VH-VL binders against p86728. Designs and how they scored, part 4

Target 1, 153 residues: p86728
Amino acid sequence: SNLQCKIAGGGELIPIRTPEYRAWVPLGEVGLNVSDSKVLIFAARSCFGAHILLQNNAEDFKNAVYEIVIGGMKNTRSGIRQCVGCKFDEWVKDKALNCRFFNYFWISWCGDEVWVGHGYRPPHNRILRYKYENQPVINAASVRSESDTYWAL

## First folded at step 12 (VH-VL)

Design f1
Fold by ESMFold2, look of step 13:
Order: structure tokens, then C-alpha cells, then sequence
Structure f1 (fold): chain C 153 residues (1-153), chain A 122 residues (1-122), chain B 108 residues (1-108)
């Protein structure tokens, strides 16, 4: 009901699989459009290293992006950074992922911060926050993973 | 055993072009990028650009834009760097290096070729 | 584009600690990497991710990155450590790789 903080999707969950590889999978290509949304809720089953990139458009991997890493460093840390390959702006200890079972996560870019949390009820169980200086223009998202990962988006 | 083996030394005249090859072995070529780095005699390392062996995307150093072309042949696991309109200050050892992408830390060079001396003289 | 500044040379006696600095405005935001180049050889990665040591690099090599300065430290320096040393970042603002100017380590 809150248009400013609209949750992406709203239909059937979209299953995708990312094997261990470096290429991004644009969510728009699998039918999930985030361009009018401020929140992404998803599940992942993975041993480690689930990556989500928030982008101003699907072809931009550099400007106005945020990379969220869930269960990085072999499932010991989660973090937020403003570019691929730069130092994390924020990170926490986090054993977030499970090789055998889906765990749920959410990401919000509503308001003046990026938030990340566990579960499917934002803003509950927030684990990360990063205050940006200017509200980002986010119209796309992409995923990849360090290990074989099954997503429900 | 990961190796990058480069083509042999070349002597060129000003205005010519040179194409240096870099054959990779011991790893999945399409999973990494290749950077080219040159070193003039007695000088430091100068990054020239990189190419993704996955999709062929390139990024060239500003001073070389318009003079350099990097390509790959995935069927032979070989990267190429062509430098055109050579001049005497292009005399250098040209290295290829594997761009190791670490998901947490970004790009760095974990393996280097042996280098190719290119001499540009009249 | 970022600039990384290194002293052109550092001299140390065998067994002493060598310290090679690398200064630049990109260093607070970027991981630093270090390469060793012995005379007549290709560069070799000796430190990555600011302070991590690749397999096969001796424990006497360590590194840090704090503020605008990354530092490579070699304790118990040996004659075989005589080489040129380069720092490097991936400058995500320009999407370019940048090397420092290099430091010649002399072991006397």
C-alpha cells in the first residue's frame, strides 16, 4: 500500500539457478522488473556467496550501483558496497546461507538508506544499513553467485 | 599448472603495427580476463587495458585509446594485443597477465606471461 | 584517474626490516596489491587484498592499507628480496588499473 516503498514482483515466485560463474543474470530477463519498486524480497539456497546488484539500468555495472553480498567469505560475512571490486562500505558477520535449505532475505533502497535483512517481513531482522548521500535511481537488478545457487524471486 | 606464453620479440619501424599473442593454459580461459601491461626500459609498469575472455568486452587506458585493439580466440585460449602507429617511445616489454576477479576484493593479476620485447627503431 | 606514489628506492641491510610505502587518494576505498619484479623476470603477486599473502610467499612479507597509505613490509630481509616492488589498485571510478611508480629495494 505504500507506493514509495513498493515491493518488487507481486506474482508467482520466479525460480532461477546460478551456477558458480562470474556473469550477472539480469532479473529483467527472467521476468522480474524492479524499476517501480524500492524493496526486493527473495529466497536463496546456497553454500555461500549470493550476490545481488542494484543498478540504474541492466547494462550499468559501474555508476549508481549497490552490490549486496549475502554469505560471502565462505558464508561468514554479508556486506554492501557501491561498486563491484571496491572495499565494502558496510559488512557484518553473517552465516546467512544454507546448502540444503532456502533462507529468506530482503533488500530495501527506500528512503535515504540501503537496508538488508533476513526473512520476508522488512524491516524486521535488518542486518545492514548504508546511508547514501543522494537517493539512487534503481531500475534494474542482477544476481550471481560464488557457489551453485537456487533463487526464488 | 597455469601458464601464459607470449609470442617472441619483435623489431618494428615507426608507423608499423605489432600484434602480440598470449596463449593461456592450465585453467578455464573464459572464466578470467587478460590485462596487458608494458614496461619501457628502466621504467615502471604501465597498464594498457584488459579484455574479458567471457564476452570480449574491453577497457583501454586513456592514453592508448584509438591505437590499441585487444581480442581473444576462445577456441585456442589465446589473447592478442595489437598496437598501431608505433613510435620509438613504444619500445617496451609487453606482458599479458591473468585478471583474477575475486568476488570480495576485485581485480588483480595472479599470473603473468614471460613478456615480449618490442623494439621500435629506424 | 588515481595516482599511486612510491619512493624510488629503499635500502636495507640483510636481516633488517624493509618498509615500502604507496600513497594515493584511492587507497581508503580500494584494496591494495603488491608485486615483486626481480631483474630480468616478470612481476609476481606477493600481497593481495591489502594484507593477504598468496600461497608460496614467505611469512616475512606483510602489508597494510590505512588512510591514504599502503605499506609493504619485509622482515628479516634477504639478498633474494632485492627487486622492484609495485603497488596496484583497481580504480573503480575510472574502471582502470593503476600501478605505483615502483620502488627499487636494495639489500646491502
Amino acid sequence: as target 1 above (153 residues)
Amino acid sequence: QIQLVQSGAEVKKPGASVKVSCKASGYTFTSYGISWVRQAPGQGLEWMGWISAYNGNTNYAQKLQGRVTMTTDTSTSTAYMELRSLRSDDTAVYYCARDYYDFWTGYYFDYWGQGTLVTVSS
Amino acid sequence: QAVLTQPPSVSVSPGQTASITCSGDALPKQYAYWYQQKPGQSPVLVMYEDSERPSGIPERFSASNSGNTATLTISGTQAMDEADYYCQVWDTDSDHVVFGGGTKLTVL
Scores: ipSAE 0.117, ipTM 0.678, lowest interface PAE 5.1, mean pLDDT 88
Fold by OpenDDE, look of step 16:
Structure f1 (fold): chain C 153 residues (1-153), chain A 122 residues (1-122), chain B 108 residues (1-108)
Amino acid sequence: as target 1 above (153 residues)
Amino acid sequence: QIQLVQSGAEVKKPGASVKVSCKASGYTFTSYGISWVRQAPGQGLEWMGWISAYNGNTNYAQKLQGRVTMTTDTSTSTAYMELRSLRSDDTAVYYCARDYYDFWTGYYFDYWGQGTLVTVSS
Amino acid sequence: QAVLTQPPSVSVSPGQTASITCSGDALPKQYAYWYQQKPGQSPVLVMYEDSERPSGIPERFSASNSGNTATLTISGTQAMDEADYYCQVWDTDSDHVVFGGGTKLTVL
């Protein structure tokens, strides 16, 4: 299983707040390095639009490997795409976020697929999947939000 | 109701500059950007660039680089577009539009000004 | 820079279905938006997010995409629908906005 890889997050809580603008917050700048991991577990308290960017280069936000959008379209959809601002490769109807409470999520990229799920226990509650043409190298991750969002990683 | 009201028509000579204003109302000005689009007589729409009313960042069309300057005045919710070194082929109706960035789908323009005719002639 | 190609004109009889195409290499990756412009007026957004209509836009307007082609469809075309129609994308590679050349829709 691709979910047997090293996990980033899900342990010591690293609080992150992203305001209501487009600025990306690199997880590395807050002490969370994903370069040696293949799974990211995190929690978010948000009304809508929690974005996670998986990057090859920590300083490159334009040529991202994958962007995961949780609770997009006013918390009605979640999706995954290979380009910020491009069409989604996969998406589902999903009311994933909560304005008042933290909901947990996981992202895995261990094998030849990227998976996204609800909760903090991969591989349970999977909601999205995308198969790589070529397995990319992910060295960094960043977050942003469409609404005021609190993250716990 | 959301409105964009532009300044009046301009007549300029070649080599001169023109500055068109666009006053926004009905929404939080600093939460969006303003794009400028022009249309020569009988021609299609041409994107000129946009400016963020939030942080002042600009993005201009390549063909207009060095000749166009977009600015905003947040105190008056007004956007300005200055085009320098005017020539006859700059004759067009110039539109301002609210540029909406959808995190899901990208940029589009949901509200438009009434347009400003700029005529460049000797 | 991305290029969007539209037919210069399309004609339809009242009550029939009009289809306006927009073709470009960016369309498999980028969402297309559609604008209606009547003579002497500003453009009006008629379709966004592929198949969503702004408030006030009739349900007879719809949009779809296939491959490198986006299509605006107007069912039950009315005289009032006679206008120029433009497609538009945001090109993420160049970070520029691109409009199609426009299509004049004539209702016969």
Scores: ipSAE 0.527, ipTM 0.852, lowest interface PAE 1.1, mean pLDDT 92
Fold by OpenDDE, look of step 13:
Structure f1 (fold): chain C 153 residues (1-153), chain A 122 residues (1-122), chain B 108 residues (1-108)
Amino acid sequence: as target 1 above (153 residues)
Amino acid sequence: QIQLVQSGAEVKKPGASVKVSCKASGYTFTSYGISWVRQAPGQGLEWMGWISAYNGNTNYAQKLQGRVTMTTDTSTSTAYMELRSLRSDDTAVYYCARDYYDFWTGYYFDYWGQGTLVTVSS
Amino acid sequence: QAVLTQPPSVSVSPGQTASITCSGDALPKQYAYWYQQKPGQSPVLVMYEDSERPSGIPERFSASNSGNTATLTISGTQAMDEADYYCQVWDTDSDHVVFGGGTKLTVL
């Protein structure tokens, strides 16, 4: 169960702001280490396009394990892909973000599956799932956004 | 309206350098990148590279590494492409294009300059 | 380094459906974009993402993907559609942009 995995975020409320460009903000640089966790809980205040990158190598932004996009396509879709800029492996219609208020989300990578859900209570309100062929090792995470976004982790 | 206006045609000797300009208007210049694409006579489109008008980062096509330099002047909203050590096979129409980065799908070019003919001949 | 292959030419009669293919190993993973270029003119974006048209592009233009092949389809082809068409991808491995060789569409 995802609930048995160690959780990163959701406690210290580390504030992060990402502007409207491609640059990634590594969570490790702001004091959040996910290397020993398998669940990330976070909140985002954003109009559209909140992106979370799960990485094997903190310095590798090309060969990420997963990129999770919440509120993409102008806050109409959410999805998971294995390659930044590649076609999404899984996506759903989803109006997940709010310009004015923080919405909570969780990502889990326990076992062979990556799950994404709304709220701060895994495994509830699951919206996305992707099963990996082999269990990946995730040592870092980064965020970016298509719009001015405030994060709380 | 969004426009990219390029400098005029150039005639160069082999071994010389050429610098083509591309003045952007109608949008926030520093919010996008500029790509350069060339087309030899009767041939297809060839991507040369791009530059971010935001942070100045560049990415050049491998075959042009060492010979091409892309720059921007944010005060004039102008992008420049310099190609050195010119040879006959560099003869082409050179286009600048606005890079549109879609966080969902990637990079494409939604607006193009009118093109600049660069002729390299002895 | 990704490679995109297009047929050099495609011919159709007015009113018929034209299909221009673009093949490459990157296409199952990468989105393809399409450009139209008429003689003496700059390229014009006609399709982005998988099947989205910029403003001003007729609805008779559509795009699809299957396996290693992206296809630009022009239904009810008109004389004004005669042009060169190029597919393009962003290669995420090299972070480079790649164009297909181009296809000359002739309307007979």
Scores: ipSAE 0.299, ipTM 0.794, lowest interface PAE 1.8, mean pLDDT 92
Fold by ESMFold2, look of step 16:
Structure f1 (fold): chain C 153 residues (1-153), chain A 122 residues (1-122), chain B 108 residues (1-108)
Amino acid sequence: as target 1 above (153 residues)
Amino acid sequence: QIQLVQSGAEVKKPGASVKVSCKASGYTFTSYGISWVRQAPGQGLEWMGWISAYNGNTNYAQKLQGRVTMTTDTSTSTAYMELRSLRSDDTAVYYCARDYYDFWTGYYFDYWGQGTLVTVSS
Amino acid sequence: QAVLTQPPSVSVSPGQTASITCSGDALPKQYAYWYQQKPGQSPVLVMYEDSERPSGIPERFSASNSGNTATLTISGTQAMDEADYYCQVWDTDSDHVVFGGGTKLTVL
């Protein structure tokens, strides 16, 4: 048997704006279902602080499996952590975002690892890798941002 | 030259209220939060809660919920902490501190006021 | 609610290395912060983000956070370092700030 790592969203991008605030926007509520997917490809235009939460339960924002932060610390770091707000398990220096232009990113939870990269052609330009000890089931995703952010998901 | 200057010492009776002020200068007041931390004589630091000077949102320590109110006046760059129904074990030095918050690292306190002694005596 | 435990006191001779520990179950998940409080003074931030030193803090101050224990280390300890030292975390489960009980450093 061959398992294909399915990309969420069926090729049609969904525009979202997250103003500067702390509330999560569930992607299921805007029509993006990730429950049968292993890869999320998206674009963001933002000065800093684009946050993506991968969740095992669409209604739970506290027991999320992974939070990915793109351009944190005022657009100087990107990282992966296993809960909202906890210490990062993996991070790199990264000037990932641009205030004026969309930049592209991808996240994969295919296999036994979470990967994060730049661009729209995974696995190219991977910047982060985290191997989890237990196989996660990702059924939902949510976004928020530290600065005014436009998303294409 | 970031400064937090607090109001003077106060003596109160049990059951009264106290309101301590904290005037900020040298930075953009609305870009940071203010935490209140108290220290009973000879004891350690106890976090009481914080207030955002941006939007007025608050978060209070569980043991003080219902007895404490924190406010700001952005026109004077001043934070206030009011503690009601005072008891003798509320005798402490009350500090205000500027909250540095980042989604990456969480909360910490980079600048502190000089402290305000509040004495609750029978 | 997270709990941070510190020894109540540590004594060191001038020029020796002082080590102040802070233990708690939140420390594997959270960054540790350290404050110095000299007698009659307000606390001062001396270490942040586990191991980073603010501008103006001497290089003899360092810190680490490993496992359930954060450690503040003062090398070449001086009489002016005599103070109370507090560790702190942000407990993201309760969204509250938690301090350790404090450690009195005595320089003999």
Scores: ipSAE 0.310, ipTM 0.755, lowest interface PAE 3.3, mean pLDDT 89

## First folded at step 13 (VH-VL)

Design g6
Fold by OpenDDE, look of step 13:
Structure g6 (fold): chain C 153 residues (1-153), chain A 122 residues (1-122), chain B 108 residues (1-108)
Amino acid sequence: as target 1 above (153 residues)
Amino acid sequence: QIQLVQSGAEVKKPGASVKVSCKASGYTFTSYGISWVRQAPGQGLEWMGWISAYNGNTNYAQKLQGRVTMTTDTSTSTAYMELRSLRSDDTAVYYCARSYYDFWTGYYFDYWGQGTLVTVSS
Amino acid sequence: QAVLTQPPSVSVSPGQTASITCSGDALPKQYAYWYQQKPGQSPVLVMYEDSERPSGIPERFSASNSGNTATLTISGTQAMDEADYYCQVWDTDSDHVVFGGGTKLTVL
């Protein structure tokens, strides 16, 4: 169960800002380590295109394990893909983000499935699921955005 | 009625520079990017680069690095492409095209200008 | 930088099905886009994200992707479909847009 997995974030709020179309911001650099966690809870205030990268290697931004895009396609879709810029493996129509307010989200990678949901209460309000062939090893996470985005983790 | 209207044909000498304009209308200019694609006579399409009308970020084709500059004027909804140090093999029809942002869909081109012929000859 | 390979030409009789292929190592991971260009005209987007049709594109146009090959299919080909067709991808490794060499479709 996703609820049995250790949660990163959702406690002390760590503010992060990602200007539009800038470099990835590793969460580790802001004091959030996900290496021993299987769930990430966060909030984002964004007009569109909030990207979360789940990484095996913190220095590798091309061969990531997963990239989760929330509010992509001008805040009309959300999806999961296995590498940055690749075809989406799963996606849904989703107006997930708000320009003016923080919305909460959760990502879990317990077992061999990645789940994404709205809110801060896994496993509720699930919107995306992707089953990986093998259990992913995630040691780091990074964020980036298509629009000026504020994060709270 | 989305339209991209480009400036007129140009004739240049080798070594000169050319600056082509692309005026956009019918949509929110700053919500998209502009790509430039050229086509030599009888040849295929060649991507030159992309600029975001949102934040001004650019991505140029490697072979044109140092010779090309793309800019936008949000007040006039106009994109510009300057190509310097022109040579004969730069002779082509140059197109501007509306492009989405790269992070989700990458680069693709849903609306095109009418093209601008640039002829480089001594 | 990725490379996309297209046949230089394809010929079909009116009413027949035309298939234009585009091959490249990037295609299993990158979306394919297709453009139609008639003589003296600007290119027109006819397919995006492998198999999606923009508004205004006839249903006889379809596209698919299998392995390292993308295919544009035109069923019930009409004379007006005679044009050059280009496939295109975004190569995320090089962060470059890549076009195929183009295919001239002739309707006999």
Scores: ipSAE 0.090, ipTM 0.745, lowest interface PAE 2.9, mean pLDDT 91
Fold by ESMFold2, look of step 15:
Structure g6 (fold): chain C 153 residues (1-153), chain A 122 residues (1-122), chain B 108 residues (1-108)
Amino acid sequence: as target 1 above (153 residues)
Amino acid sequence: QIQLVQSGAEVKKPGASVKVSCKASGYTFTSYGISWVRQAPGQGLEWMGWISAYNGNTNYAQKLQGRVTMTTDTSTSTAYMELRSLRSDDTAVYYCARSYYDFWTGYYFDYWGQGTLVTVSS
Amino acid sequence: QAVLTQPPSVSVSPGQTASITCSGDALPKQYAYWYQQKPGQSPVLVMYEDSERPSGIPERFSASNSGNTATLTISGTQAMDEADYYCQVWDTDSDHVVFGGGTKLTVL
């Protein structure tokens, strides 16, 4: 079947700053609703450790469906894990972030896989894929970071 | 070259407090945390808590909350652990260990101090 | 809260392979770490991130983490390997570090 994978947003960019080692910022609270979407495109300026959580429920941070880490391990790895803080199910060596410049990224949960890539043109430059056994239920997303991070969503 | 050197053995009475020091050298102190781990005679390792040398944030084992305080002095690269209201079952060797908290791997302890025996007896 | 269970002791002859197990519900989702403690000494990290070996640890040490069980394996066991061995995880549910009860390896 031909299913249209809707990209979240559709308005002006939403600037977010996450200081290092801080609580999750639910994207719904800053005006970005992902509940009817399958793709998130964003930019981040950060030294390392940009975290994106895909959630069943915006208030559930323990039983989240997926956590995506861009530039973890001091900007040397990016990965996908199926719970907050657990070991990664998929990861690659990746120097994804830059302290001085914004870089673009995208995440797709369209279809039967979670994909992560660089740039703003999914599916181009995919760096990670994870095929799930059971279709995820994703209604919310949240962000946080290991270092002081500026986001544009 | 990385070393954690702890203060010497102590003998305390029940109800007293003890403060153990852990002086770090050979690395950037503020880039890591310090965990405290104790071992009662003939027993296994028991994690007591962790402190970030970067910002002083602490995470204490639930069993010890209210009785333990962990601090650092970045000017001397020294961590401290104070255990109050001592009981006989607090008799143990107390270790400090360098712990890098990483959101990727969690906590682990790559370098350990020599241990400090604290004996609580009447 | 997580619990890690180890056998209290394991005995092997010199040159044989020793296996030390560590069981717990946290292990499918957390990295396992292993420490060696010789009598009167501080613990030493011997394996990290499930299966990685720190610099200076002999190649005869290996480890795995599969299902609810992590296993430390010492091939060609030597008398100097006689020690207590502890497994460890970070339990994200409680945000606590958890050690196994320890296993005394005896080389006879």
Scores: ipSAE 0.259, ipTM 0.754, lowest interface PAE 4.4, mean pLDDT 89

